# VH-VL binders against p56860, part 55

Target 1, 255 residues: p56860
Amino acid sequence: MMTAEVRTPEQGGGPLTTEPRAPRSAPGHADASAPAFGPETDPRDIIRWALAAHPDLLMPSAFNLNGVVLLDLAAQAGYRGEVVFVDTGYHFPETLATRDRLESRYPELTFVTLNAGASPDDGQTPPDLYASDPDACCAARKVDPLQRYLKEQGPSALLNARSRDQASTRADIPFVEEGGARRRVNPLAHWTREQLEAYAAEHDLPVNPLYFDGFLSIGCWPCTRAVKPGEDARAGRWAGKGKTECGLWQGENKL
Key: E = the ipSAE of ESMFold2; O = the ipSAE of OpenDDE; V2 = 0.75 times the mean of E and O plus 0.25 times the DockQ between their complexes.

## First folded at step 17 (VH-VL; framework fv_lerdelimumab)

Design g3 (at its last look DockQ between E and O 0.49; V2 from the best seeds 0.00; counts 0 for: pae E 2.4 > 2)
Fold by ESMFold2, look of step 17:
Structure g3 (fold): chain C 255 residues (1-255), chain A 120 residues (1-120), chain B 109 residues (1-109)
Amino acid sequence: as target 1 above (255 residues)
Amino acid sequence: EVQLVESGGGVVQPGRSLRLSCAASGFTFSKYAMHWVRQAPGKGLEWVAVISYDGRHKYYADSVKGRFTISRDNSKNTLYLQMDSLRAEDTAVYYCAKDFYDLTRYFDYWGQGTLVTVSS
Amino acid sequence: SSELTQDPAVSVALGQTVRITCQGDSLESYYASWYQQKPGQAPVLVIYGENNRPSGIPDRFSGSSSGNTASLTITGAQAEDEADYYCYSRDSSGNWLYVFGGGTKLTVL
């Protein structure tokens, strides 16, 4: 005769709301410890762990060899999220064409292009700033647009393509970096350039055509040259300008 | 055996148009960028244009920008060069060249060329 | 916006070593590739990147670079090496734009 209110396991006895709770990227959900990964750990196992721990994982990429290999491994490991590229206005045409080839190859991924020209700050950058003040140029055209996007999206972790073999400045990067605004996962940390090249060849991956011209680390055209025999992969970046890393991995802007 | 056969050359007056074709065989045409390279009589080589494997990206030498259009039909294994507003300095043998990848500068196979003469 | 400069002609005695040079401002940042062209024939790629030889190119061909100069070296020159040689490289701008040098006629004596 009298109807009782049914409670399900999904509903508590306290206040009920239709409003979503804080995103899962909140610090409490992102605090899970990484397994003990080693130099021989399959990068796909690291990626699968990262996806389980961080469903909001994002992948920034400039589509260098490391990034292309990571993208393929991530797709195999079940990544279906965003690949985020910042168009600085100074990329080589080959870089933009490589992005388009990768988008065609991986229709299961969402390729997001951030335009420096779409930023409220972009109309104020002098045309030759890359020569006179490369740090200010990178801040305005690359770092600021990416940081703004990441603040909006709020990912608890990023999937990065860095490896220890790329340069002396990267010799000690771990598989998982704590600190900063979010966790950074480097599944390729222990892969060598030889392993990356072998993987790309075996899987017929789209690579930047400048790779065939000795460009082993490709950024904006005014700050990038071919690498000479025996040099680090990044030796062609900002050659003669006193800069070794972009602001994405340094100081207060570290991702 | 890779073959590239150009056609469509001839004598034309300045200001007129001509369309060159290059028939490709012996390789998977749709996997590679394709180029046009020209050589004026008694002169050196000049790169003219490139088109990506799928036709989305096209680039031109400054000497021909705005006048020439490169295109391809992957279903017919054919590369084209539409040459508008022709000038005397466009007189050359035009070679079709295969990129060994997509959008490099490395031409592993070339055709025998077709002569374009622009004269009054 | 860079021009590539080559000497118009070079001679070498049969069996000797010759260098063909190519100079341009962009060569400090971009490697040159090298094409061989015999009379009445289409060009053939002989060196790309720093010093890569396509299949079928003899070991006597090699490439090198220093500063704004690229070099094609032929050791033990043979009669069939007599040809025009063109360097080819990217312009110094960020655009997809490549230029040939003026060419060097190699005569094997």
Scores: ipSAE 0.538, ipTM 0.803, lowest interface PAE 2.4, mean pLDDT 83
Fold by OpenDDE, look of step 17:
Structure g3 (fold): chain C 255 residues (1-255), chain A 120 residues (1-120), chain B 109 residues (1-109)
Amino acid sequence: as target 1 above (255 residues)
Amino acid sequence: EVQLVESGGGVVQPGRSLRLSCAASGFTFSKYAMHWVRQAPGKGLEWVAVISYDGRHKYYADSVKGRFTISRDNSKNTLYLQMDSLRAEDTAVYYCAKDFYDLTRYFDYWGQGTLVTVSS
Amino acid sequence: SSELTQDPAVSVALGQTVRITCQGDSLESYYASWYQQKPGQAPVLVIYGENNRPSGIPDRFSGSSSGNTASLTITGAQAEDEADYYCYSRDSSGNWLYVFGGGTKLTVL
């Protein structure tokens, strides 16, 4: 009856010296000075640069012509981030439908709708605020929601669809805007309306049908009208109210 | 050639239901919003409802809101109008109309219409 | 609801010019479309936007807009132009609503 002493090997569990994982040095946002882009620079190259410099890049959009074109170019350039849309509760159904078409066309992108289901009767703002105080209305329904989201997400840069040809007030828009809460990249800064239209047509992009009905700049329905031949593209925005911008791009609260 | 053919019209009593259909052909049905427009006998045109290309957006005239339902089956190239709680004032020729694109203000093609008569 | 108003009836002599006008607040913001309807027939789009003609519509039909008005002009009216004409646009009063004008019966004399 030989009792075979099964010597249980003492597995010397050496103390896992959890070497303090050196703080992952936040990849030094190489303050890479924006390259000198020119009017002939392919917007896709600008976007590629932006993606390399800012992997956390976000794209706010209202799905105007510029926005639709930028979205396509960004997707081609390898953008796979969020397309951030603010539903003010006052968007045209055509705009919402355009969003849906784009979402269907670009499944590789993540469409984020802020304040989805917003209504003029949501109890958050006076129902006539758009008429009595357009600035307050835009602040409450558009600017603040977007800013809150951006603050939460904390992107180092935004990919914007603004161009010099949109309005006289945008005549000096650079490819890269410094300062403020984050960098703003404008790949379409030098594209003309004709170039945008041609590109959209060539690529069969889902442009908001209101554009073809004189709505060259489209916002909320209470504050947007078709422009007449010869008018500025933004003449239909807040017409008669002395307002030319929604506040996203101006002042201390600029994006 | 674009064709829109309405069907399902007839004579019904007040309070009853009726479903209209519109068979579409000659274009990519799934790319376009579709509308219903009606015309009472000897009266003008009245817009009734619209549905977006994908059916996600529906809008109605106040006169039919809560009673009528617009829908579509893109696999069948067919537009529908379910009409419930029909009233005498719903008596009309109902036209199917193709939107220029998606929720525009233009109808480039119309069907010949189908007559709905609501009478006791 | 913003209504579109039209004259119920107008007359024009053969070969003359007639203007049918549509008025409504929504027309300050939106272009109208115009539809011709002959007795026992479906409506036909004749003008859309500022002055666009669909294919097959004669060049004697033209559109214009000013302020809260849209107009359909027939230059050199023909006998076959006798019909009802409806303007159409969007209601901009806060609800998504499409609106037809009351229609104008055009008689060609």
Scores: ipSAE 0.394, ipTM 0.746, lowest interface PAE 2.0, mean pLDDT 89
ESMFold2 (binder alone), look of step 17: mean pLDDT 90; pTM 0.918

Design g4 (at its last look DockQ between E and O 0.12; V2 from the best seeds 0.00; counts 0 for: pae E 5.6 > 2, placed apart)
Fold by ESMFold2, look of step 17:
Structure g4 (fold): chain C 255 residues (1-255), chain A 120 residues (1-120), chain B 109 residues (1-109)
Amino acid sequence: as target 1 above (255 residues)
Amino acid sequence: EVQLVESGGGVVQPGRSLRLSCAASGFTFSKYAMHWVRQAPGKGLEWVAVISYDGRNKYYADSVKGRFTISRDNSKNTLYLQMDSLRAEDTAVYYCAKDFYDLTRYFDYWGQGTLVTVSS
Amino acid sequence: SSELTQDPAVSVALGQTVRITCQGDSLEYYYASWYQQKPGQAPVLVIYGENNRPSGIPDRFSGSSSGNTASLTITGAQAEDEADYYCYSRDSSGNWLYVFGGGTKLTVL
């Protein structure tokens, strides 16, 4: 990982904050049923619907290809809210650089960095927890900060970048997921990797430089490797641990 | 055509400072990360430092942290290396290298290098 | 270890195939790139990613990887291939640090 003096809040992208925000006063989703969306529905139409139904909509992102494409589509569709990123202390420098480029490109959005200033050696978790118990490391450094923020902000819906093409565990995700504390909107649910790449190229979007090194799904550096020829896009995540999803999408901590 | 021209090398005493420059032409300088790589006489290559396309992110080899500072001026298409507290082991040819994007592992163009000799 | 280990020298008969290897723990996670350096010249990129050749690099050059090992293969070695070859990749220490291997001097007999 980077040393503490390499990237500071003053040298990073846009606003970085660990301070809690006031709870949002916004309608819940009890009033609006989702339209019948189909595989050819323009994601911007889904986002426009979500904004009308949920003015308190929030967008978490780790700035993978899906997330970068969603961010651009959301900005076009009129999203002017927060883009929420959790600094685990274990992100690739390339991921942090991608955040900085996106922040510069979309000054109309508010980029919120949770757990700002995190580093592997900051004492938030035992030194080798990422190897010995990656679920516990993810819970402490990624899931818990995000869940605390969501509880404080109280959004009625989240705008997520998940698509069915990412992994077998995602093959059945709908455009709108009901249940739990909040609605989850997946405008890219039916987009393929080919469509995402074509969109990013057409719009000259900033992408994570590790993409050019065979990284098709990028998490934190201890749990991510280059995808080998012929593997699925997420095959490089949690290599040797038997995982295909992190705690953000599972159990009581599910987004 | 892409051209990278290093300058500022020379003979300097230990403990002194030196500033290297790399003048870039033939490409849009502000789109790419830039690197310094050095090679001691008769030895192999050693990566020294990188700076992102806009100068916001800088990374250094452990051997130079706290002594060397990489910087860039995108309005002048120039990369810099400020070398403070120089030591004999810093004696090397210093190459300017262009990243083919931002912060990758791939240097598609190199300068011819400038020699820095640190001796008393 | 965080370092990349290469044999210091290797020889090949003209027209024969040679493999130059690079070993390191980080190569389980990251591909290596390969640089050729002829005497008195700056290095040039030969292979990036697992097996991508920059424009102008002949197809006798190829790259591969397995486990902690990356390999540069030259099929049908030519006299002009005589050079030092460096692998280059990221170390695994958690810092954004890129490291070269020690280099392999290829002699074409």
Scores: ipSAE 0.202, ipTM 0.632, lowest interface PAE 5.6, mean pLDDT 81
Fold by OpenDDE, look of step 17:
Structure g4 (fold): chain C 255 residues (1-255), chain A 120 residues (1-120), chain B 109 residues (1-109)
Amino acid sequence: as target 1 above (255 residues)
Amino acid sequence: EVQLVESGGGVVQPGRSLRLSCAASGFTFSKYAMHWVRQAPGKGLEWVAVISYDGRNKYYADSVKGRFTISRDNSKNTLYLQMDSLRAEDTAVYYCAKDFYDLTRYFDYWGQGTLVTVSS
Amino acid sequence: SSELTQDPAVSVALGQTVRITCQGDSLEYYYASWYQQKPGQAPVLVIYGENNRPSGIPDRFSGSSSGNTASLTITGAQAEDEADYYCYSRDSSGNWLYVFGGGTKLTVL
């Protein structure tokens, strides 16, 4: 009856000297001044600059034509952050489907969908608020959820898909917007609709099908109509309500 | 292939109720708004009701408001129209129609319709 | 309520061009869709948006819009084009309502 002495191997767990991770030298605040960009500047170069200056950069998107184009350009430029979408509860299925297609196409990006407080059935927002008070509706369903998220994440800058050609109210959009809660970078500021369409076609980007039915700017279905030839691209947004923007880019709630 | 098949039509007396069904196949039913459209004999098309893809939003023509209820069961790919307090003027072929998107202005597919006759 | 109006009947000679027009206030803001209905059949979408054809619709069908009008044009009418044609759009009266035109009976001569 040979008692096989099971020699328990003394796993000499040497103390993991947690070498104090040298304080990541705060990346030298590169000279916070935005370079002089011009109409001929490649948006990818602008995005590269933005990434270098703001490694915590986030990209809000509603996946309109501009947004889809920007997303592709950003991915090419090395963006690997979040694409932040607010589901208002009133998006077209095609918008959501476009999001899903983009998410599938760009696995290197993190798609974040915000739903907090945006459900028509959440009991907090009147179901007809879009009709009675569009500003309040946008505030509750779009602006507030996004603002809350941005406050939590605390990005130093946003990568935005805004362009001068989107509306008369955006005619003076710069490449870099200063002030407010954070810097806003608009790489597509000078791209025309034709350039955007051409780029999307060339790269077979998943553009929202509604765009081809005259919905040149797509938001919530209660507040979005098709535009006629010759109309402003955003004429179909809150038509007849005296509202031209969601409130994301204006006033005290400016992103 | 997209298919819409209406059922539940028949002859009823005024004041009675009838429930129509529309069985959908060949597409993702839960992604699209659905409509009811009716056509009285020898008359034009009349929009009746719409329900959003998620069933949260319902709208009705004034002619049927308060009497008809549109609903859907996405798990069964079925659209319904509960018709209460039926009137003679409700006599029509009732079509279910698929919205091209959600609550848009286009019907890309139609059923063959089911006849509802309201008569004394 | 915003109404869509159509001529109740039009005729076209075989191989000729016919234009069916729909008029209504909502058409200033919204595109119309057009539906063909043959006797004893369900309606069929033939044009949507400004000028989009569903798959299977012949290229002789086209759409256009101007002001508060939408138009369906059949270029080179065929015998099989004899049907009722309805325009459809959103009611712009403030409620989320939809409205059909009264329909146009097209006779091919």
Scores: ipSAE 0.030, ipTM 0.591, lowest interface PAE 4.5, mean pLDDT 88
ESMFold2 (binder alone), look of step 17: mean pLDDT 90; pTM 0.921

Design g5 (at its last look DockQ between E and O 0.59; V2 from the best seeds 0.00; counts 0 for: pae E 3.1 > 2)
Fold by ESMFold2, look of step 17:
Structure g5 (fold): chain C 255 residues (1-255), chain A 120 residues (1-120), chain B 109 residues (1-109)
Amino acid sequence: as target 1 above (255 residues)
Amino acid sequence: EVQLVESGGGVVQPGRSLRLSCAASGFTFSKYAMHWVRQAPGKGLEWVAVISYDGRNKYYADSVKGRFTISRDNSKNTLYLQMDSLRAEDTAVYYCAKDFYDLTRYFDYWGQGTLVTVSS
Amino acid sequence: SSELTQDPAVSVALGQTVRITCQGDSLENYYASWYQQKPGQAPVLVIYGENNRPSGIPDRFSGSSSGNTASLTITGAQAEDEADYYCYSRDSSGNWLYVFGGGTKLTVL
């Protein structure tokens, strides 16, 4: 059914340590309250806090620009956990190649590919479901495998790459989203596209080659096109459906 | 000064094999994807194959799948094209082309090409 | 035939403006790049993305796209612009597969 490929960390993860940022009571539980973060907070300080509060932290990624920047910042901040990618069978070859480059760049991280070797004709969904009902296709090939994995692993928090360049809604993205069994930590919540691009260029990060071809937000190929000049970065995603975010980040994960 | 020099072209009978080489200099070869592009005499350009910077990812045009194999040796700054089961329609000038990054469609430098003629 | 369709030949008077067109269904989702090739020479990239010029390409070259059509425009054509011009874009979304158009021979009169 579902297959995961695990790449074990190069060295032992060692014990997670608390990095002081502001006075706290006596931390020792995964339920510690989040500090007040602001626009000038270094994302690595947010990640260090998250690691101290949530030693079981997991990082889902589709390896877009945001995700690649977050991955680098997380590695610098001491993250040694899993980077979880779902092979939907509909990723661009460039996306899979970007995953391979990131695996080589960060041997200290464990890259987990759910549903490895998926293809459009593998029988997981009807052949034309991506066109006739893309929400159902996404649910079956992306959301459900990730939700099953998260239920099995039971992390108390996720490290997410949400930023202001990914939403068409004007509401601020919180640094920490509460309200369920899992926190969602958004260290890049206040970063702009320009900041992400500058960081990636300065650090020579592996990026999806489609970035150079006007693909500013890359999903599966049936639902992704090049963004025209002046359009929102998400305009090339979920054509005809009005979606601006993957459903994974809009609410609580299933238990 | 980027240079790409193809070699290994020649006249060969249908069904036989040839191996093309492309010697690269003037840039860090192992940083970039590399491509083969061909042009039949008096005809247009046809993309043939690409190999990623580290050789892990390879893609081919449908016209050559299963017959051609792209490879690279980063220690020798050399790109290769193994061409098996050659057909008359494979007759072309074969260009080595440098990607400006990895696995893009943008070729910033080209060799001068090597002619392959497949003829009885 | 290629997925990308170009007129086989166009002419322009010296100093006039010419538009070279590339049509294909995939161009609704992917930009085309443009290559210039003179006889006996390797091709040269002149436009990538929609309208980015590599260093050394004169600003009289520009690109645009609308619907399933990509265009290369040369404003104020010069004798040195006489060449074959190829568009190049993606053929299939699920595979790494790109195709050239058939090419357009530009004659500068």
Scores: ipSAE 0.445, ipTM 0.756, lowest interface PAE 3.1, mean pLDDT 82
Fold by OpenDDE, look of step 17:
Structure g5 (fold): chain C 255 residues (1-255), chain A 120 residues (1-120), chain B 109 residues (1-109)
Amino acid sequence: as target 1 above (255 residues)
Amino acid sequence: EVQLVESGGGVVQPGRSLRLSCAASGFTFSKYAMHWVRQAPGKGLEWVAVISYDGRNKYYADSVKGRFTISRDNSKNTLYLQMDSLRAEDTAVYYCAKDFYDLTRYFDYWGQGTLVTVSS
Amino acid sequence: SSELTQDPAVSVALGQTVRITCQGDSLENYYASWYQQKPGQAPVLVIYGENNRPSGIPDRFSGSSSGNTASLTITGAQAEDEADYYCYSRDSSGNWLYVFGGGTKLTVL
């Protein structure tokens, strides 16, 4: 009856020296100076650069002609992030419908609709604020919700649809804007309205139907009208109010 | 060729219901908003309702709100108008109209209409 | 509710020019469309936007706008132009309703 002593091999559990995982050096946001883009630079190349430099890039949009064109170009360039829309409560049904069409067309993108919490019926925002104080109205319904979201998400850059041809006040928009809370990239800075229209037509993009009804720049319905022949594209925005911008791109509250 | 053909009209008593249909052809039905417009005998045109291309958005004239329901089946290229609680003032030729695109202010094609008569 | 108003009737001599006007507050913000309706027929779009003509509409039809008004002009009226004309637009900026004008009966003399 030979009792075979099963020598349990002492598994010398050597102390797992948890080498302190060297702090993953935050991939140095290589302060990659924006390349020298020119008027002939393909917007898609600008977008590709932006995506490489800023993988956390977000795209705010109001789905105007420029926005629709940019969205298509961005998707082609490999953008797979969020399209951020603020529902002010005062958007045209046509604008919302355009959003829905775009969402259906680009399932690879994530459409985010922010509610201003400032519904005309919310009891908190005066229903006539758009008339009495357009700046306050835009701040409450558009700027603040977007800023809050962007602060929460913390993107290092924004992909914007602004172009020089939109208004005289935008005549000097660069491809890349520095300063503020984050970098702003404007791939369409040098595209003309004619180029945008041609591109949209060529690619059968879902342009807001109001555009064809003279609404060359579309915002909230209380503060947007069709423009007449010969008027500036933004003449229909806050007409008669001495306001030309919503505040997203100006002052200390720049996006 | 774009064609819109209304059907379902007839004579009904007040308080009754009627459903109108509009068969569309010759265009991509699912891309366009559709409208109902009516015209009482010897009167002007009255806009009744609109439905967006995808059926998500519906708007009604105050005169029919709560009583009429616009709907569509894009798989059948058909527009509908369910009319409930019909009144004498609802007597009209009802036209199906194609929106120029989606919720524009333009009707580029019209059907020939279908007559609805609400009478005791 | 901002209504669109039209003159109920106008007349024009054959070959002359006539202007049909639509008035309403919404027209300050929106373009109108114009529809021709002949007796026993469905309406036909004749003008949309500022001055756009659908295919098949004669060039004698033109559109214009000013302030809170939209106008349909027929330059060189023909006998076949005798019809009812309706303007159409949004009734207001906010309620998403649409409205026709009351219509104008055009008689060609």
Scores: ipSAE 0.335, ipTM 0.724, lowest interface PAE 2.2, mean pLDDT 89
ESMFold2 (binder alone), look of step 17: mean pLDDT 90; pTM 0.916

